VH-VL binders against Protein ULTRAPETALA 1 (ULT1). Designs and how they scored, part 18

Target 1, 237 residues: Protein ULTRAPETALA 1 (ULT1), of Arabidopsis thaliana (Mouse-ear cress) (q8gza8)
Amino acid sequence: MANNEGEMQCGSMLFKQEELQEMSGVNVGGDYVEVMCGCTSHRYGDAVARLRVFPTGDLEITCECTPGCDEDKLTPAAFEKHSGRETARKWKNNVWVIIGGEKVPLSKTVLLKYYNESSKKCSRSNRSQGAKVCHRDEFVGCNDCGKERRFRLRSRDECRLHHNAMGDPNWKCSDFPYDKITCEEEEERGSRKVYRGCTRSPSCKGCTSCVCFGCELCRFSECTCQTCVDFTSNVKA
Below, E stands for the ipSAE of ESMFold2; O stands for the ipSAE of OpenDDE; V2 stands for 0.75 times the mean of E and O plus 0.25 times the DockQ between their complexes.

## First folded at step 7 (VH-VL)

Design P1 (from B5 with light chain Y30E S31Y S92D; framework fv_prolgolimab; at its last look DockQ between E and O 0.01; V2 from the best seeds 0.00; counts 0 for: pae O 12.7 > 2, placed apart)
Fold by OpenDDE, look of step 7:
Structure P1 (fold): chain C 237 residues (1-237), chain A 122 residues (1-122), chain B 106 residues (1-106)
Amino acid sequence: as target 1 above (237 residues)
Amino acid sequence: QVQLVQSGGGLVQPGGSLRLSCAASGFTFSDYAMYWVRQVPGKGLEWVSAISGSGGYTYYADSVKGRFAISRVNAKNTMYLQMNSLRAEDTAVYYCARGPYDYVWGSYFDYWGQGTLVTVSS
Amino acid sequence: QPVLTQPLSVSVALGQTARITCGGNNIGSEYVHWYQQKPGQAPVLVIYYDSDRPSGIPERFSGSNSGNTATLTISRAQAGDEADYYCQVWDDSTVVFGTGTKLTVL
């Protein structure tokens, strides 16, 4: 059973090399493992995609069925639908990965070891997720252009900026004082937005002092909310 | 502090053999994939070989496949590159490098050794 | 195997912005990493996963990757930024480096 309360782990910690060796298209991201996947339709043939597995139990599929397909961050079920598979609602059996040159259903792989239907609690909304203790960046949507902008939350100042942005219903790109972002700049692609954890730092020895933790509202060390108090106490221990 | 200290190398005739060593410290050696990268003086970087943290999986560039053997002894925190049937084109500075973790796929190199010069000449 | 093409050299005036490109077929679908190498030294990772910075790397360094081109951007160039720069990807069980770019700070 996926422990949804665990520390966010790097993608490289999700599976052992031996578990993935036979799989095709393996990429290790900052906080996920990615593999080539697909779904076969008798009518349309194979839809090829990339499956990302997260320690939270989330599964995301980026479709590559045709050049220019804009389908990103699909659930396996959604991907199954998108592929035109005649038999629906069996994505665990219908979505496959390539192992040893053969198509193997997800249900027969190790890739579902973190998957829990109840784990849908990990929402990647524009709102700070206070329910889970994780090292995560946050995104805030611009009210002018609608693009989501990343807050890294690596410093108190960044946390302050995020706090202010969250409190401002009219926040816009130009309100970002540092790293001047304009509405003309391209939005970060969906695949990059998945990289939200501070554990991606190659020099990270554990982010117990990382400001990524703390109050979902302010994340300041002086915050009196229980989350901040607990965090501070644990860091000192 | 993470350190990679290299040894071995030197001058060898064509057809000869050399063994390079890379001693690691400051981290759990067995948890990380390790790599060899070489560089001809004044030229670019070329990947040579990779080995998983456990040592169970190895990868080679086509240019060295069948001639070079990468290995590691985790109990000694040391990685090796056995180079056989050396050619003039193998002349380069060889670097050992650490990947982000056990995985070879999609890896980058966050720490590097100081490099070791290998010269193959008659 | 993908071929990563970089310009041989890039020049930038002190305090200005340098851009080093890495071209490859559909390179935007792969994660690109960047290394700085000064003469007689081992390479140093300066950007990983397209745009992330390792600890100790100045904020002046940034990366982007889209379509067929990845770009390393060095803002407010300093004399100390003069070096060779290499892009790198992993593809089909092979590590591929770019051809390298010499950055000169004028």
Scores: ipSAE 0.000, ipTM 0.515, lowest interface PAE 12.7, mean pLDDT 81
Fold by ESMFold2, look of step 7:
Structure P1 (fold): chain C 237 residues (1-237), chain A 122 residues (1-122), chain B 106 residues (1-106)
Amino acid sequence: as target 1 above (237 residues)
Amino acid sequence: QVQLVQSGGGLVQPGGSLRLSCAASGFTFSDYAMYWVRQVPGKGLEWVSAISGSGGYTYYADSVKGRFAISRVNAKNTMYLQMNSLRAEDTAVYYCARGPYDYVWGSYFDYWGQGTLVTVSS
Amino acid sequence: QPVLTQPLSVSVALGQTARITCGGNNIGSEYVHWYQQKPGQAPVLVIYYDSDRPSGIPERFSGSNSGNTATLTISRAQAGDEADYYCQVWDDSTVVFGTGTKLTVL
């Protein structure tokens, strides 16, 4: 019966608090969960980094192993090679996180949940277009400062948060559900405002919302948002 | 040179206890997970137990869980296997082995001890 | 609980190529390691991570792993290669060894 109606965590609903217990370096961002990770080689010892897990299945690692490291966004496989590990072949077993003070391979953690789900879809759809279709990112403007804050619409809970924000005519940066921010925080960079996911429907006048899924993740009985209206209109003929 | 020197084997009655020791030299002991693997004479290899480099995590084959206890004393470069409630099926040559890293997952065994025979018979 | 199946014995003529198989469901998705054991001796690692050789293991030892079968290949077989050979994987939370193969060099 549970359909993600529980209280929101700081900036994300990717994992339950219990799933992250005892894990070192947990930082919950607006669209990711970040944890400390590493990879060990006999030559260099532990290479330490930060792993970001996204609902899209993307995994990004930022290495903190040396001063002035210029590797900003690494795949786990690239991080395994960067660490100097002698047998850089299967990163799921060679990249670890700290749980309860001990190194635990990624393959034995919940952190690969979204990566594994994304990989299974890609494998089954090899003959098709191959690309995973997802709802585009949307932005909500602050009533006080006009700055826009990014909402990812990948789950029912994320869509509900976006609809609630769009329905609040007095919405402010301080109401942002993913993180503690104020109007003093910098707005999303222009490169991150580029539409990600499905394209806009040409049949929707004035609509800035995505209709590629039929918007099932954001439709619910109380919502009158234009996304739900447009989906109903576009699914016909 | 990496060396694993075992001791503590012998003959014991069913229901008895025995403690095996594996003394390590030639490497930084705490940087490596350690393992016990046994072999019934004339038969194949069977994994028994594993312990992380820190000693904080231990793992056991189902056949020995609850009866055997692996431990290590890093200050002495020594791993132990305490075997309790021994059965005739536990008769085997026991090897200690080293994994390549301080954690146990995904391991292989790059160095092995000489083996010690444990015989459980009345 | 899984079983890694190896042939009980394999024979090879001196100087020829021996192939020892290790069968398991989707074993190609796991890393396979190989050990050589001579009578009365402890096992010795000869291949790890499917195809990598430890220092001191000659190039004529090689490995492959795909689908349901991993294979240890010993080219130019020598009398000193006569031994028992075991494959091994890490399966979930346990170590699994193959059933073992006796290699005889004729």
Scores: ipSAE 0.006, ipTM 0.507, lowest interface PAE 9.7, mean pLDDT 76
ESMFold2 (binder alone), look of step 7: mean pLDDT 94; pTM 0.951

Design P2 (from P1 with heavy chain S54R, light chain S93Y; framework fv_prolgolimab; at its last look DockQ between E and O 0.11; V2 from the best seeds 0.00; counts 0 for: pae E 12.4 > 2, placed apart)
Fold by ESMFold2, look of step 7:
Parts: structure tokens; C-alpha cells; sequence
Structure P2 (fold): chain C 237 residues (1-237), chain A 122 residues (1-122), chain B 106 residues (1-106)
């Protein structure tokens, strides 16, 4: 598939070849990297699965220990519990991958890179107002005056506010959710319109692990906009 | 019957070197991660080092990192601890121990060697 | 580095129940293992995964782990139970042992 140079759309760009060297079960997908993984219980032995790593920081595990495993996607924590490790809360150390024929815990691999970046940015303690940056801020223009207003993208709720604003053809300054303003309020100076977010890397021009969505791609199943309604209807059909 | 038989202890001067051995029998050696744990006489247990079943990954306590080297020769069913730059604080009984998995992660120690005394004294 | 705190000593009368504690912040989220060590001998695993017994360990040894405390329980204490006892967890690729408890059977 053709990729925009400014976008991270291909799984082959998530990790260097050397970082995946000798890992078992590597499959590079459209926007993910997949590897074999497992979790060991002394009582029940190995539970084997496939781990998908996404640029968003999401981790999905599909268990292969039961017929039809591809239908049940699990978080690493849920997979740890599924494997029979009843009191463990250290899935980073208890879920392993195979590198060079040896089991290596996720915490000692590069595979947690995007998860760790996402977790640092999206701490629950920082959702309201943050010392920790989770996602890059975006700007929405008023349809009356053209002034741009900064939307914080620090939580799912804030991302939803931005989504709704982008989907509203009549969005105005008075619809701004963070303060009561009108078109008379001064816009941010051009020098302050720097996209804020992402502490991923000193060389990062933007956050590759941010949630990327719009009305056309929206997956908010509780959303009443026509795009979300059409999506859920088409998926069901 | 699982057995771990240790050798190689003794008296050594500070700055000296010593190599401990742990010979295994009664199980498939390469299927198990192996460990060194030490104990100053009359004191508690302190973990020293670990090695994966195939020997590809090694781990060390901060107090010995850079001075001690764990290794294994699976064809000989034997694990070693090479101890260099020894200090008085390294004086202890050294135990080899077996974990339940071929990797180091999440381990407990189901079988132990008899212990080998290492004395570091000027 | 985490510290697993155990009482220095515990005394129990013959035939009674001894309880040895192992304290750590949120230790209930960890698997705790227990070892018995008699003077001049190597440690012996008596409980693993909080509450499981290895083959050959009598049923009077049991364990529990919740909140900030793991507990080794020895019912119907016998003279042969007199020993040092250590708890152990795995934390971020380090093995952490408790400070040790001397059990005295009176």
C-alpha cells in the first residue's frame, strides 16, 4: 500500500529489522506487528497466543489454545488471567515471547515501546489537567469567523469532544467546550499554535501512538452521528 | 531423583578469583533455569545470579554485576559461577538452585545444592 | 528495592498452630514462595504460588496471601518444624527473599 511520508501507516515502520531479529512468529501487518507469545502457569503449563502491537500503544492477544481463538481478543492482563495465573498483576513479566529459542518476558523486549509511550501520556491521574502529555492537540476553526481554537486530546472524552466538533459543520467559537468564549476572543498567536503532545522521542514531529479518527473513520458505538450509525449498521450486515 | 552437587569453594584473598561448580543429575538439565543464592553464616538468603536453560540470558544482583559470570555447559550437566575481584563481603555459603522453568522469569527454587563455603580474607 | 519484612522469631507450643508473616506493599498481587532451612542445611521449598505444597510436604503446612501480608501456617507443630523460614517473590528480574523468621517449637 502507498504511504504518506508524514504518516505512520505501515507495520514495517513500527520496529527496525534488528529489533525483531530471532523473534518467533513475526508477521508484519498493515498497521501492526504480530509475534508469538505465551504465559506459563506451573499448574497448567504454557498458554500460547499471538500478540499484536499497534502504534497507538494498544496490545491485542488472540489465544491459540482453544478452537476459535481468533474470535477472542484479549488484553495482556486478561491473557495472563486466562492462562491460570490467578494472583499475578505483572503481565509485563509473565507474558513472554520467544527470541532465539528462549522465552523472554515482554518487559525485556522492544515490543512494549508504543505501549509505554501511550501509558506515560495517558495516566488516569493526569486526565483532567496534565503534567503528562498523552496526545497531540488539534485546532478547530469557527465557521463564522475562521478563528482556530485549541482542543486538548489528553483523554478519550477530550478526543470525543474534538471528534464532535470536527463533525459539526456549524461549529462556532461559542461551542468551545473548555471556556465560555465568543468570536470576539483573541485567537492564539501563530507562534503558540505549535502542536502539543507526545513525548515519544526527541526527534518526534508528532505522536504516532495518538488515536487517529474522524467522522468518516469513527468507531464510537455510542455516537449518534450518521457516520457512526452507518459504520455499526454495515458491520452488523 | 534430582541432585545438585557443588564443588569449588575455599579460602581466597581479596582481589582473587574462584570458580564454583554445580553438577546436576536426575533431570533434563537444559529444560531448567539455574540460580546461585548465597548466605553469610547466621544471616539471610541473598540471590546472586541466574541463567536461562539454554544459557542465552544471564542475570546478576547489582552487588556482583561486572565481577561474577554465570555459565553452563549443558552437555556436561554443569553450571558454573566465575567469581573475580573478590571482596570480604562476598564471604558466604553459595547454593546452586533449580527453578521450575527453562527461563528465569517468575521463578521459585524447588531443588538446592548442599552449599559451598567461600571465604575471602586477607 | 522492595523489602519483605518477617518477624525475627516466632514461638509455638508443640501441637499448636504457628503463623509466620511476610509483609510487603501489595504483596497479595505477587506469588509468594516459602522455604524451610534447618541449621547447617540447604533451604527446602515448602509452599509455592502462595498456597501450593510440593510433593513430600505434609498437609499441615499451608499458605495464604492477600493485601500486604502473606502467611505461612504450620498446624500441629512438631519439634522437627523448628527452623528458619523465608518468604520469596520475583520482582523485575530480581529475586527478593524475606528477612527470615526463626521458628522455635517449645
Amino acid sequence: as target 1 above (237 residues)
Amino acid sequence: QVQLVQSGGGLVQPGGSLRLSCAASGFTFSDYAMYWVRQVPGKGLEWVSAISGRGGYTYYADSVKGRFAISRVNAKNTMYLQMNSLRAEDTAVYYCARGPYDYVWGSYFDYWGQGTLVTVSS
Amino acid sequence: QPVLTQPLSVSVALGQTARITCGGNNIGSEYVHWYQQKPGQAPVLVIYYDSDRPSGIPERFSGSNSGNTATLTISRAQAGDEADYYCQVWDDYTVVFGTGTKLTVL
Scores: ipSAE 0.000, ipTM 0.463, lowest interface PAE 12.4, mean pLDDT 76
Fold by OpenDDE, look of step 7:
Order: sequence, then structure tokens, then C-alpha cells
Structure P2 (fold): chain C 237 residues (1-237), chain A 122 residues (1-122), chain B 106 residues (1-106)
Amino acid sequence: as target 1 above (237 residues)
Amino acid sequence: QVQLVQSGGGLVQPGGSLRLSCAASGFTFSDYAMYWVRQVPGKGLEWVSAISGRGGYTYYADSVKGRFAISRVNAKNTMYLQMNSLRAEDTAVYYCARGPYDYVWGSYFDYWGQGTLVTVSS
Amino acid sequence: QPVLTQPLSVSVALGQTARITCGGNNIGSEYVHWYQQKPGQAPVLVIYYDSDRPSGIPERFSGSNSGNTATLTISRAQAGDEADYYCQVWDDYTVVFGTGTKLTVL
């Protein structure tokens, strides 16, 4: 009975340091390598997650698309679906990692080196859990007028306001500070509501950490780069 | 003001090579993905190629894959299209265009060059 | 690759409303952009993200996208609106244009 003690290759041996050096969010675990990953939806923007690569060829994605997302240990395909990108069914191309500040499809990385298609019994968990993809901007419904109001989360104060609004089941437009929004104001068009994140940003790390590509200073309110300006103007329009 | 000025193009024999240039101004060039789109006279628009803002990633239509090479020099605010092994079917007006950002997914083209005619004929 | 199908031509009387359709399988799940092209000119973006209008584009231009059809609507058509119109989407790192529609203003 040959004890095939499969030498648990230490995560540090999975990839060369040079191969991972330019990747964002690299964590080397005991038996895995973890990197930041994501998937982009035209409608919903970027869903950000963490991808773990195992020597066994298994890939696990922990979704961080929204605060409180409970999606854990997703397959890349499941994550793709979860991101709202339902049509392409090409997770190797659609799921990306950030290398050198750019989004790179998994298919173009070394991360699939150990991936074995035969092991992926896609547990089709049929749970149509609605794609929770949101970064940067959030919406809260007014209890008085029923209109959804946008929180841009561009400042600590805005984050606080959003937090308070989310915690208040009776939140209403008049609860906005400085009367920024009243119930008399028109609701944003449906097409605008899909702007949950920085749709023009090459990197999104969440509501408050989302940045424009190449702009280290981009924290929404302080960024003066043309890309951010263009995005902001587009969102306001 | 955002401007895209194209140069190059002309008449070339089948199998020949041609290089197109697109000079950009009025914006941070490296922040935006750039694209080539072509149009046969009297016909519709066809996407040719895309390049990310930093130039690290390139994409090609199947019709030009292996023959065309898109590149950019951000220090010069210029994008290029090297066209090799040209065919009669490549005859078209070529446009450079700006996308909204570096990542090409979901992008539209908000600014276009004036176009450059490429004619491949014996 | 998705095929975006447009009518070859649409005619509209001056001052009336023109509708140009762009058909595609589940196109409503994708953002559709629209371009106007006049003879001898580069295309001009007239609608982006289904219904957003760039600065400088008249309010007469509007867009919608649902199901399998996106629609560009041009209200109160003017002579200057006569042009070719193209819809556009992204799919699997590929740009796809519609077949184009010639709008004639009568």
C-alpha cells in the first residue's frame, strides 16, 4: 500500500516570485497562492474577489463584490455568473487579475498552470442568487417617495451617510444632509442606476478603495486625472 | 480639446506592408484604451484592433490576427498599426478611436480620427 | 460572435420620429452604443450605454435597450439627421458593430 503522501507542495513553490511580482493582492499561503481577481459586467461593473490557486489544480474564488457577500469557494465559472456576466460563459477570459495595474484575463496568466479541467465537477448550485455587483456607488430607497437615491461613497462622510441610511429602515430623502435631495427631485434613470462602480476604472477594490487606472491619488473626491473627471462627469449627467 | 490625427496609409500591393499612425492630444493618452476601426467604402464599420492604455494588452479581430500589430508609445502620445501581408480585403478607410478608459470591456468610442485610406491593389 | 442586425434603411418625414432598431440575441443584457456617420466623415457617438447622450447631441436623440432589440429614436427629425447609423456592443473582447442603417429624411 504505497502511501502516496502527495508532497503538499508549499504555496511558495507553485509560482516563481518573478511570475507573481507584478500581480496585485498576492498572498502565499501554506498550500495555495492567492491573488486579487475580478470580473467585469457591462451593466454592473467590476466584481472584485480573491482567487486561490492550489497545487491540485483547484481554483477557489472568494467574492468581495459587496460588503456582506457570502459567496465563498466559488468556481471561476460560478463567480463569472455571480458577477452578472451571464452571456459569455468564458471565465478564463472574463475573470481577470491585476498585473502591473492592468486587468489581465486568467487565460493570459500563469495562474492556470495547474488547472485541470477534469476535476471541475461544476457543482451547478442552481442558486440564481442575483448578481451582487456593486462598487463605489450605492442606492437607498426613500421611504417617503419610494425613489432610489444614490450614495457615491466618495468621502468618509458619504460613507457614513450611506451607513446610516442602510441602518435606518425609515430613511427618507430629507435625511440627506444639507437638503441635497428632496422627494420632489426626479429619480435617476434606470440606465444610470447601473453605474454602481467606476465603469471606466481599470481597477476597483471596493466602494472606497476603487481607483482609476494609473492614478494612485484617485480616491474619488481628490482625483483630478482626466479619466476620473470624465467618469464623474458621466455619472452626474 | 481632444484630437486624434492620423497619418500613413496609401496604395500598396498585395503582400505588402503599411504602417498607420494616430497622434493624440488634449488628454492623458496612457489613461485610455485606443482602437482601430476600418470601413470598406460604402460598407459598415469593422473593429480591427485594441490596445490598453499602458500598451500591455492587445486585441485583434480574427480577420487581421497574425498580420496586424497594434502598438503605442505613450511618451509620444501616438498609436500605431503595423499592417503586414496585406490583402485586397484589407482595403478600407482606417479610423483610430479613443475608448473611455484603459480596460476595453464595455467601451464605446467617443473620439475618432479623420480616417486614413488604405488601398491594397495589384 | 453576436450579430447585430439593423434595417438597411429607414425613412422619416421631416419633423416626424424615426426609430432605428438593432437586433441581437439578448442584446438587452449588454450596453449598446450608437454612432452617426455622414458621408465622408468619421462616425460620431450619439448614444452610449443604451440611453446616455454625449454633450452636444440634441435631446431629440434617445436610446433604449431591452430583450433582443435596442432602439435609437430620433424625434422631430431634421434634414441634418440624414446619415448612416450604427449600433455597437462589446462581446468577449471583441467589438461588434451593427450592419448599419441609412436614415433618409423626406
Scores: ipSAE 0.021, ipTM 0.547, lowest interface PAE 6.6, mean pLDDT 81
ESMFold2 (binder alone), look of step 7: mean pLDDT 93; pTM 0.948

Design Q1 (from I2 with heavy chain F100W S104D; framework fv_iluzanebart; at its last look DockQ between E and O 0.02; V2 from the best seeds 0.00; counts 0 for: pae E 10.1 > 2, placed apart)
Fold by OpenDDE, look of step 7:
Structure Q1 (fold): chain C 237 residues (1-237), chain A 119 residues (1-119), chain B 107 residues (1-107)
Amino acid sequence: as target 1 above (237 residues)
Amino acid sequence: EVQLVQSGAEVKKPGESLKISCKGSGYSFRSYWIGWVRQMPGKGLEWMGIIYPGDSDTRYSPSFQGQVTISADKSISTAYLQWSSLKASDTAMYFCARDWGEYDYFDYWGQGTLVTVSS
Amino acid sequence: EIVMTQSPATLSVSPGERATLSCRASQSVSSWLAWFQQKPGQAPRLLIYGASTRATGIPARFSGSGSGTEFTLTISSLQPEDFAVYYCQQYNDYPYTFGQGTKVDIK
């Protein structure tokens, strides 16, 4: 019984201090190194994020592009897409870190030292299996301002909020929890409204785990609606 | 170099079906939206719809919804515009164009395909 | 849908003169506006995107300005090759819509 205690290389051992000293936003975690990263879109400008490098070769990006962006644990490729970068599949060149005050592509840094193509399989495996029904963001119109507000449906709570909103003919922006959305905020552009799926978030577990497609009103698995119950039961089979 | 090459001019009769093509090259075809634009003789440009070849997600203008079918074959980097039954009013120049980004402006255009529908 | 209205329908200008084309949106499109040039028998060519950014290879005499609902394309000194039809297009909301076009012809 070989205790392959994979020596969890402490983040501090991943890179030499000299290798990281000129990088901006370096944080050494217990099992990762974090750096500031970004991706430049011609349309949207720079999306800023945090890149975590793991000894396993995994790369995770937490997006900080806008206040309230909840995109977490993105792959670099997903982050590239999320940023609105016009060219796809070149995240190694398109995602940059700041070294010595300059934007340097990941491909030109030591940060990809542990990167193995195995992490690509996770993103590809989700694409190759049959059109996995990804949950889609939904929009509900505000009765006060008439603007459509996005429900991301990425959590049970958000699904519940959406359910409640759909069930309330008088729903308004102020009904969002935590005052996150006001009627004064601009409505999302129609071009952006089409980005409704989990395709940009590797962390998405699929609609079956969090969203019910069988009910127009209920979009979460905990719904007692028979249509939702039937739908969720069939997906598990 | 990015290029969009469209199929040749078509002369058809009312009621006939037609499928015209737009082949992209010089870029990752699957990763960019392709749109179709109609221009009737002596008229302006009309946005018809777009398709993302990677997953065949398609968006239509309401005016063209149900009137045409937009499709793509990413394996051969080709987008299609199809009619099941042509009308005389379908006589027009049809352009394919690539979006700069996702859901963005058209940066590259095909040369156009003239479709003439006459009895 | 957002209606794009261009004015004038026809603009007659002499070579070397300044041409000013207007595009108005029925609702705000922010800066998500593009200008295209189309010559007879040719495909449209992108001139300006993002209301004011000149596309690659476009001469400096072309400039775009505006935001929200009012936009302008300016040709500072009209060249013989600039006689064409110009279209504005919003890409803020689906469906993306074009203006009806402004024909720039020689005076």
Scores: ipSAE 0.007, ipTM 0.538, lowest interface PAE 9.6, mean pLDDT 81
Fold by ESMFold2, look of step 7:
Structure Q1 (fold): chain C 237 residues (1-237), chain A 119 residues (1-119), chain B 107 residues (1-107)
Amino acid sequence: as target 1 above (237 residues)
Amino acid sequence: EVQLVQSGAEVKKPGESLKISCKGSGYSFRSYWIGWVRQMPGKGLEWMGIIYPGDSDTRYSPSFQGQVTISADKSISTAYLQWSSLKASDTAMYFCARDWGEYDYFDYWGQGTLVTVSS
Amino acid sequence: EIVMTQSPATLSVSPGERATLSCRASQSVSSWLAWFQQKPGQAPRLLIYGASTRATGIPARFSGSGSGTEFTLTISSLQPEDFAVYYCQQYNDYPYTFGQGTKVDIK
């Protein structure tokens, strides 16, 4: 875990301090940078929230515009719709942050750096040498309470964490690898699960699960579990 | 309340320069795009381009790229439309308008500036 | 560039009657479509944005519909003050473009 103060918790890993200068609400977490953000609707005024930026390219918004709106983490597109906008397609320009006391659209900030890099990596372009298949996020249920917890499947390490969690018959919320949580934490609403990564549509080339027989991200040749053993025995020549 | 006040009518000769203005008040001027729209006598509306005064990011319609200069001075909450050499075909009414955001709609309009270019 | 085509060019309508104005885009603009009213000697006035949402202070007799490439502005019971030129504008992508206008005249 990281210190809660000092130099390592500031965006030395994600952003330089001068890149975040004068932004309101900057907070550096263990694997994210958080800032104050908002979206303005002519009908409803300003909706204010917290934006978290992850090195994976994920963007998560926790809305605080109305008491009781902090149950789920939203994509920027979902937040734009929640604030009274009609569609998610303009969120880069409609979601703003405060820099030097002024509203600045996300598209005019460095905060989209990792999102833009991740979008490039998830392109339909045929870059087989360095390209990786981008998996949709998956969920693992707690043995004690039955709540589902979100696993990001963007790297081999993340896919392995999901693989191990699915193979653990006693997996609990307290075993969650990304954050310290308990069964008291609320799970994501089903409708928001579709905003995590690519869809399972016929036009999406991602795997249907973390452990798939054709996906390089999911190959754990060093693993002795039956799923990995079956994969190595079933690979075509 | 939001207001956009444009400079007065202009009568010019071909080849002269001109800079007309649009002053915004009642809101944070630097935080909203300002667009310019031309209306030739008896004709419809033509989108010329927009500017974000906060960083001077400027986008032009291809029909007007290189024909006019759009600029802003955020310290006095004013946007400008400028010609280095007017043509008779520049005779028109020119409106400024506030764009709610990038890729959004015009919600407030200036009163218009009539520019007449004749010998 | 996305071309916006309005029809008819002129629409003659009696007060109290329904007026229907059409706007077609050369390619999909989703719902990013606005309608403006312009009276002689005045700046345009925003009526509808997002294809169907009335702007603040616009009477309920104005309504918009459509998505993609085909859009309609309807004035359900035309009033004397509604005689004007109406423009559609797409704001899906640059350059934004206006239709050529529909003049609504007294019949």
Scores: ipSAE 0.006, ipTM 0.477, lowest interface PAE 10.1, mean pLDDT 76
ESMFold2 (binder alone), look of step 7: mean pLDDT 92; pTM 0.931

